# VH-VL binders against DNA-directed RNA polymerase V subunit 5C (NRPE5C): the designs that were tried, part 16

Target 1, 233 residues: DNA-directed RNA polymerase V subunit 5C (NRPE5C), of Arabidopsis thaliana (Mouse-ear cress) (q9m1h8)
Amino acid sequence: MEETMAEEGCCENVESTFDDGTNCISKTEDTGGIESKRFYLARTTAFEMLRDRGYEVNEAELSLTLSEFRSVFGEKPELERLRICVPLRSDPKKKILVVFMGTEPITVKSVRALHIQISNNVGLHAMILVLQSKMNHFAQKALTTFPFTVETFPIEDLLVNITKHIQQPKIEILNKEEKEQLLRKHALEDKQLPYLQEKDSFVRYYGLKKKQVVKITYSKEPVGDFVTYRCII

## First folded at step 21 (VH-VL)

Design y1 (from w6 with heavy chain H35S)
Fold by OpenDDE, fold request of step 22:
Structure y1 (fold): chain C 233 residues (1-233), chain A 121 residues (1-121), chain B 107 residues (1-107)
Amino acid sequence: as target 1 above (233 residues)
Amino acid sequence: EVQLVESGGGLVKPGGSLRLSCAASGFDFSNAWMSWVRQAPGKGLEWVGRIKSKTEGGTTDYAAPVKGRFTISRDDSKNTLYLQMNSLKTEDTAVYYCAREYEWYYAFDIWGQGTLVTVSS
Amino acid sequence: SYELTQPLSVSVALGQTARITCSGDNIGSKSVHWYQQKPGQAPVLVIYDDSDRPSGIPERFSGSNSGNTATLTISRAQAGDEADYYCQVWHYSSDYVFGGGTKLTVL
């Protein structure tokens, strides 16, 4: 009677507490307007994000210094001048628009006004709203009236690029074929993969969709590289 | 408007061949995974085969009953999916639908109206 | 081969709730999709990923999936809901698998 002890492999839920790195904004008393610095950081991160999403971004925009930014946009930037409109590298007919919103509450009226303002833009297939205020439920619902996907980011989420954190594991986004190969190779369902929520900052940064899979590589000395896969839920 | 339109169905004798076409419009066909699904008269839906996008390798998979006899291909420049059917059998009699796979879900969100293939002596 | 089992027919009174089941081995671990097919028409996706609705599908349509059974629920049944309904999954060895279909009759 050989008792085959089924070793219950405790899949330790490594809750990677993504520590909200919000605190590392050292209060350098930059005598320049706090507002201009915030827009500079957010706009730079937005360009980096768009680049990483596969949009065509001018390297000059990524290398712009705070001083140069202030020379171009001033200490109190006009929000319309901060807008980014760039084409997708794979399809130049598809453009994404980034709009910086003011500090005023975002209402249905605000959303409708924006819709009218951008109606002349040809080839828009996506839009990102950078928010400095809360959006009410009615305004959120009004975003669904656009003929393309609209994403919202609090400006605070763009002050730091989450991908530049030193302790970040290597993350690779699988294409659909790679996902299928993974599932076939291991005889797995996507539901059997560890989850990554759509609200996750990384998922939002890359604009990942539900049912996409990411490969995460952790380098642990001296053991080597540990690879895990997560499915977006 | 997003649309799929099948054509090429008809009457064929056992052992014969037929080529179906599916014209796609209103979406990025070149990046879409496409399938053929058939339905015999008064029967349920049966998956026939799939072709992946060229960017994803363009590989094909087939259901066991049609493997070695049917071939799926695509012409992205024409936004057209094809099903070459050889060595047709009476049991291949069905309405043949082309369908687009819905994003990452392994579901079909867009269907054509189908084309009837009748295999009869 | 992976197989899905559906009842051949379900009847529902007008304005009542219909439930159509789809059974499969550990189907709860899979994503289940549902199609409506009216007579002489192509199938229409009505539920994907167990419970999500495509745009334009009424809220009366809902889905659940657990254990060995997925369920399509149609609340406040209308005459226009009379159709064949098919469940579908993807399987790593069988690719795309459809259920046998269920004829829904609205009385």
Scores: ipSAE 0.835, ipTM 0.957, lowest interface PAE 0.5, mean pLDDT 92
Fold by ESMFold2, look of step 21:
Structure y1 (fold): chain C 233 residues (1-233), chain A 121 residues (1-121), chain B 107 residues (1-107)
Amino acid sequence: as target 1 above (233 residues)
Amino acid sequence: EVQLVESGGGLVKPGGSLRLSCAASGFDFSNAWMSWVRQAPGKGLEWVGRIKSKTEGGTTDYAAPVKGRFTISRDDSKNTLYLQMNSLKTEDTAVYYCAREYEWYYAFDIWGQGTLVTVSS
Amino acid sequence: SYELTQPLSVSVALGQTARITCSGDNIGSKSVHWYQQKPGQAPVLVIYDDSDRPSGIPERFSGSNSGNTATLTISRAQAGDEADYYCQVWHYSSDYVFGGGTKLTVL
């Protein structure tokens, strides 16, 4: 028929007013549109994660739409503007910083530059790096020179919030006293609980440390609740 | 700089009382579990007792030889740990260390230099 | 009450490997911590949770724990490694328990 042929069938999936037929997706949408959506999704998940870890997070950040995000940050956001710095609710002197890294390889030089940039941030007790590129071994070792814990998340791991799966078991995090009372009550020795790995996605989502214990409750309507405890290793 | 500094040691007669202090700096004292550990001259380390953070209930636990005679307390506004020792015995003669529990490990990662308590007539 | 046993002394030639044992009933089910103490000084944590090193402790220090025995291993022993070494656990009924200590002599 009498129609401009798209190489990939691209124009059939996208409606456009000013399409010249050469690359309808690129001409219809800005080349930064995919980038801004990735940052929006990851940043929203990061706020939800920080709220669930006990940080003070403004509800407006949790309900921000993609359109509103793009109005503030653009379709090619400047990464430093995306940073998140929020205090713990229980101790407002303690703050966490979330830094969104670019697509360039992360080197020892870039880690040292970041260290200098944040050196005057009073009360910083933790940091999260959202990565878009591989971090080489030397850069990973440079992170250990920070005076606080530094976590890394590939941006792909933050595009969806894993805790929003329907019918997840109930998870409760025990504090130190609750863990000790559990051990005494059941006459357990330090290593006799079943394990969860530090790299487990739920462990990473909540930022749990080695030796913390979670209580997992499975709801089974015909039979009732089933409870297990697991220790982070 | 993370530090613990004990003070208040000295010479006391059997049956007497003494109060030790441990000044903490460089870390979040209010959320730390803190212990006293003693070492008699030429002997090994012996745990004396522990106080939990107030957010975890602030409860204390003691080794059997000191139960009922020693009391551990804390003042989070002063970043200070205390050991009140009553009804002292010659067996209580030791260097007394304060120590911070390391995260969730039941290990002691920071120690003071200790203060000597001598119980003799 | 839970008890830990250590040898009273261990000797090692300079540059050789020293092994210090800590024995206890089912100690392999517990996390074992190790402290170094030099004369007139406070103890220093050198191994925690059986085999982990605090920052600043050289990789020459290592640990293992299985069955009824935990072991602190010091490779390429140096004169500065001469000290008393204590193992320690937490037990649900005895709370914090220290071993009696081992004097390491580097010859």
Scores: ipSAE 0.616, ipTM 0.882, lowest interface PAE 1.4, mean pLDDT 86
Fold by ESMFold2, fold request of step 22:
Structure y1 (fold): chain C 233 residues (1-233), chain A 121 residues (1-121), chain B 107 residues (1-107)
Amino acid sequence: as target 1 above (233 residues)
Amino acid sequence: EVQLVESGGGLVKPGGSLRLSCAASGFDFSNAWMSWVRQAPGKGLEWVGRIKSKTEGGTTDYAAPVKGRFTISRDDSKNTLYLQMNSLKTEDTAVYYCAREYEWYYAFDIWGQGTLVTVSS
Amino acid sequence: SYELTQPLSVSVALGQTARITCSGDNIGSKSVHWYQQKPGQAPVLVIYDDSDRPSGIPERFSGSNSGNTATLTISRAQAGDEADYYCQVWHYSSDYVFGGGTKLTVL
């Protein structure tokens, strides 16, 4: 068994229960009903996104129902228990961490505290922050001090998996060899391909980098498909 | 600590052979595209050849002056890049660098310090 | 066989701005990279993709690329900027192509 944060330390899906002897249930349930559903939707989308990016994701996480989620995490989940840590399928020594942030404004101090919490992770190569509040410029700059790429997603952007929207095009990511063969075949350089912005929601979903090329297939119902290639900028 | 270290350079007569090695450390060598670049004394940089990652077919490409004479290979278990040079000519005299391709840019972001190959009779 | 042309040398007064050109047919359609090489040392990437800087390269280094000419610009030139500078592209038929190099002298 490979010892990784994703296997045991940073993604705990069945851990504890909430015993009601501490506060008013109706008050808690009213507040937690919407909250737990938001976390469930966002966390499920995050797992789907990680699988689509090539990480090894437990199928049970992808098929977890809202009822099962609430049984494990409660109506007002503890944020640290929601964290996801999974290895890259192609290189299990490399892991990604997903952290669900609270509703408080995100400051440089909170970013640096997070940095300290994860500093002893020997295999972490990327991190995603799921935000419920604004992150000011100083906090954003503090993210650059991590020795790996840190992405941010507002939780609202994860309540629906955008790749499941009706009539959205099929997107296939070319590897470097496939890109080079495309360019050679057509006697092109990458600047002669149409562009796709780095901030595009599909680019963000797949975590694509500049100069990668995607093949986009649009299904035109009566006549068939047309294909375009776009270079990330 | 990302590092490339070449070795195996030396003096060789025209028509001879020589094998260069490049030891890589501090990065994921197996997924990297790697090149050899040479520089004749007092001259500019000249690309020699490239090997792609095994995941993407492991194929090689060579500059015209060395095609058919030089062979690039890699051993991912040892994090080592190789250049086998056969039928050496005096024009092959140069410092040989190994270099890592930077992401998707077709640029070289990490270079070794180079090893000198002298082809002289 | 795609070629890149650079001037053999460029001189700049201390504190002034140096510009090193790299000429090639339709080089503006290509991503241009720049390397600094000091005597007896390996090249160092200072600009990639026309204008981007690797970590650790001062903002004094900038680049542009359009038409048939790419330019490396070094503002507020310092003695430590004395070096040879090479431009480089990838071309679909010639693969990796370097310019001939430019010796920058800081007066």
Scores: ipSAE 0.594, ipTM 0.868, lowest interface PAE 1.5, mean pLDDT 86
Fold by ESMFold2, fold request of step 22:
Structure y1 (fold): chain C 233 residues (1-233), chain A 121 residues (1-121), chain B 107 residues (1-107)
Amino acid sequence: as target 1 above (233 residues)
Amino acid sequence: EVQLVESGGGLVKPGGSLRLSCAASGFDFSNAWMSWVRQAPGKGLEWVGRIKSKTEGGTTDYAAPVKGRFTISRDDSKNTLYLQMNSLKTEDTAVYYCAREYEWYYAFDIWGQGTLVTVSS
Amino acid sequence: SYELTQPLSVSVALGQTARITCSGDNIGSKSVHWYQQKPGQAPVLVIYDDSDRPSGIPERFSGSNSGNTATLTISRAQAGDEADYYCQVWHYSSDYVFGGGTKLTVL
């Protein structure tokens, strides 16, 4: 029942220059608790994905609980400590690096900073960037300058492992007052929320109007709930 | 027809008080968020304050220049919006409009014709 | 406090296209609304949510919003379009904010 972390020496001593990105509502609600839960879910899914790709993943990382994760990384984890570096089982000399990016927009400067931070003598053959923000097309082109393949995953795509469960989120409709309080609390305008189309079957059943906001709660056992908000368009 | 009609404007000395009324007709007033917007002579539009529907808490918000001096209230049984103005200053001289917020957009789709308030010594 | 800036005046020849700008810090992230006010009259909403028209507003009125600038466009300008035009947003800390207004003159 003993648990261990997969992060071992692969990318130690790399100094991060990454900035925070954008996803304010999900990030800022219960600031410390929501942030650590999102990273926990995404990191666990990343380990499962790497295992399924044939990488050597410590079983302790796959069975890590949220409370154990928070004991090691805290409620507001440092991004550098979240990195995953594991060898390919078929060729242990080849390693993959998973980097959790901040919430700031990812630019060519961000990619160049990552180049500086990464030690090329580590035997890396692939990299995955977990994004919390949009990546402009110049930054995407800059990824081709790495001597290996770089993949990107929005963190939202890793909150649930789609291969394991039927996703059935809880949806709640906010009234105008609740929407405004949400916007004020997080210093936002409605255009800064993720969208939900008017054609969605839930939207049509309840007759929701443009600019209304729904609260979506995802459950993943045993971690508990994640909350996001979407604006009808 | 959807209408808003302001009344109660007039001449008042600095430090005085005045109460404006806005009569609403042709729409569901009780569920509407309502605002007061003013326009000084020869100047632009300036938001004064807002009252939310009572079903959503009935709370008010005010622009900084009038906070503490102006009070917005509503009587849903009479379809009437009120603006109580106290401690009036010459800077409060303006045409005062009542306006209805458009659905969820934070826009004003229906305006009254306005009532003139003159604050002069 | 959030502020919106508009030019004081814009002129357009009859039948030509007028463009009225509204500048604000990151205004592209906000929903911009436009009002027309003729002398001695109340304002009338002509564009909401950047580009949508209320019922009864002719299609020659259009709007756009990106970056730090929103624009009201009036194509095939008519004498009846001569008026003051105001942009407006809602801001989480400043509430409702109006631009200073632009006087459109149709030559």
Scores: ipSAE 0.623, ipTM 0.885, lowest interface PAE 1.3, mean pLDDT 85

Design y1 (from w6 with heavy chain H35S)
Fold by OpenDDE, fold request of step 22:
Structure y1 (fold): chain C 233 residues (1-233), chain A 121 residues (1-121), chain B 107 residues (1-107)
Amino acid sequence: as target 1 above (233 residues)
Amino acid sequence: EVQLVESGGGLVKPGGSLRLSCAASGFDFSNAWMSWVRQAPGKGLEWVGRIKSKTEGGTTDYAAPVKGRFTISRDDSKNTLYLQMNSLKTEDTAVYYCAREYEWYYAFDIWGQGTLVTVSS
Amino acid sequence: SYELTQPLSVSVALGQTARITCSGDNIGSKSVHWYQQKPGQAPVLVIYDDSDRPSGIPERFSGSNSGNTATLTISRAQAGDEADYYCQVWHYSSDYVFGGGTKLTVL
C-alpha cells in the first residue's frame, strides 16, 4: 500500500542548503600548484557533467590523475589547451565547447574576441564558459549574440561534482513520455509538483530545462525509500 | 531555417479519404512531438491529434471527433509527418496545420502554412 | 471535457493597452499559451507558460494567469496587432484545448 501522502501545497521554500561539499576533498598532500589543481578538478567535473548530459566523453579524460594532468598541461596550463570539444552521442554533428576563461574581468570585448576565435568551429550547438571572474551585464548580453546556447559556470561550482556527494538522493530525469504518464496517472498539473529552480546547482549540472521533471528517491534506513517528483521552474 | 510545409489538401466527397503530408526542415524532426491542428472556415483552432517521437514510443493521441477515422504517422528518414483521413465528413472541412510541440510546454512553436481540405458532395 | 472561454472581440485604440481574457476552471493551475493569427496566415506562438515570450516576440506582449482567468496583455497597441488571438492549454483528460478565439481590432 503505497500511501501517496498528498501533503498540502505549502510551497515552503526549502532552501536545500546543499552544504558546501568542499570539505570532502581529502587533504591529499598536493605538492603541486593550486592553479593546476583547480583546473584539473574543474575540467574533470566538466567531463563528468558532459557525460551525464549525453555527450561522447573519452574515459581516459575521466580517469586522468592530477599527476597525469600536470604532466600534460603543466603547473600553469594554457587555457586554450584546457578546452573541451565533444559531440553529442545522439547527434555527432552537434558539438559542445567548454572554454576556460582567465582571471581578467570578462568584457564585451573579451566575448567578441572569443566569438571570433571559435567562428571556425563547425557543428557547435552549445558552449560552456568556465569563469574565474565576474561577468558584467554587457558581457552577459553579448553572449546572446552567439548562434547557440552559452552557459556560464563559476570555476568554484566545478571544483566538486555535486552528484558525487554521499548524501545525495538518487535522481532520475524523466523524459517527456514519463512526465506525461506521471501527470495522467495522478491527474496532476506540472505546476502542482514541487519545484526546482533553474538556478539550482543540480539543474545547472544536468542542463535541465523548464518543465522537465525529476524523480528523487530518498533511501533512509529503516524507513525505506521515499520517492518524490519535482518540476523545473 | 525552421520550416513546416503541408501538402495533400484538396476537394473530396463525403466518405472519401485523403492523406496529408508535412515536410519538416531546419530542426531535429526525429525527436520532435508533432501535432495536427485544423481550422474550419471562419472558426477557431481545433487540435486533431499528436504523435510522439519514436525515441519516446511514437504513440498517437486523437481528438474525439476524428478518433477511429484519422491516423497520424511519421517517417523520420524523410522528416515527414502524415495525416491519413478516412470516412471524411463535411465537418472535417478545414485548413489543416502541422505543428511542432515546443520543448516541454505542450505548446506549438512552429506551424506550417496549412493545407485546405474541402469535403463536399 | 475541459473548456476555455474567450470574448468574441476586443477593441483597442492605437497606442493603448489591450487585454484579452481566457477563462477556464482552475486555469491558474495550468500553463496557458497564446497564439496570434492574422487573416490568411498560420498561428504564431506569442506567449507560452503563462508569461514567457518566444524569441522575436515584442516585449509589448505579456501574459498572466491566476484563479479562473488567464490574460494576454498587449501594451502600446499597433495596427499590426490586429488579429485573432487564441489561448491554449493541455489537460490530462482532454489533451490540447484551444479557446474560441478573440478578434482584436485596433482603432
Scores: ipSAE 0.833, ipTM 0.957, lowest interface PAE 0.5, mean pLDDT 92
Fold by OpenDDE, look of step 21:
Structure y1 (fold): chain C 233 residues (1-233), chain A 121 residues (1-121), chain B 107 residues (1-107)
Amino acid sequence: as target 1 above (233 residues)
Amino acid sequence: EVQLVESGGGLVKPGGSLRLSCAASGFDFSNAWMSWVRQAPGKGLEWVGRIKSKTEGGTTDYAAPVKGRFTISRDDSKNTLYLQMNSLKTEDTAVYYCAREYEWYYAFDIWGQGTLVTVSS
Amino acid sequence: SYELTQPLSVSVALGQTARITCSGDNIGSKSVHWYQQKPGQAPVLVIYDDSDRPSGIPERFSGSNSGNTATLTISRAQAGDEADYYCQVWHYSSDYVFGGGTKLTVL
């Protein structure tokens, strides 16, 4: 019964002093410059998200530079001009609207005003609200009065596209057939799959629904590819 | 309005054939998985079979009691589901419902009012 | 084949809470759905995925599922709740499976 002493390999803390003298050029970046950049990033990510969800997105919107964005929308963009309305590729009659909200607290009154503004939009089947402030519970409840699904995103969640992170595993969204084949093949219930919560940033980005299954492939050198499946809950 | 309407039920002799239709409206039928469910008089619900969407292969599955005798098909251009029933037996006497599968849940959220099939000598 | 077992009948007094059970082997690992069927009508989905309610279904309807038993709970029972109730699951080998149904009587 030989107690093989597992040698505690001293992982030497290579304190790589990245003395990157990032001179905090506290240049008073004009508050307008920061705001325009924020909207540019969020809007770009929103277009990428919509593309990845299967909506028809103009490539010109995806390739827009910050400079071009500022030339079109200015340093203090009008929120209404930032709106995105695009059709679903599979059903051009179905459109999604992205609305950028102001910095003011979002109230029931704000939601109702928005509802009135968009009431004339034909073919809306979904809406995304980009939030710069917290929404109270009453305003959240008021979102349920829309005849279509309304999603909310803090603008901070759209400043970076989560799918562009270099170390992200390959993710594939299974269709219903593929899901069923998976379950049959392994004699599994969907509840027996590892879970991914609806609130997960990835789930929200892709607009995945409960009971959808994703295939996640991790590439680990030298071991190879590791595949796992997760069910949205 | 979302609706399913079954038709084609009636009286048939044992060994006979009947074709049921289910007309769908108010939803994207082409992407829906559709099932037939039957209910014998005074009995419970019994799944008959399913057809998947064409985009997902359009394959069919059947309950053991009807396998080899019944065929489910669809015409997406007409938003219509079909159930061809051959070699009918007295035990096949039931109200036949068409039902839509609810998203990803393997539940049925939309049902027709059903059509009665009576197999009798 | 996978089977679901329901009581044949359940009675509840008006305004009281009805509980209808659905038993199956390791049913807690499955998603259970419930249907209401009134006489001469088509079934109506009242609970899906153990506990979720479709739009238009009253909050009085709730569901739970654990172990070998799923339960449909109808609080504050109304005369209009008198119906047959069916549980249903999907099984990888049996496809769609219904329980035998439970007749709920409101007294």
Scores: ipSAE 0.836, ipTM 0.954, lowest interface PAE 0.6, mean pLDDT 92

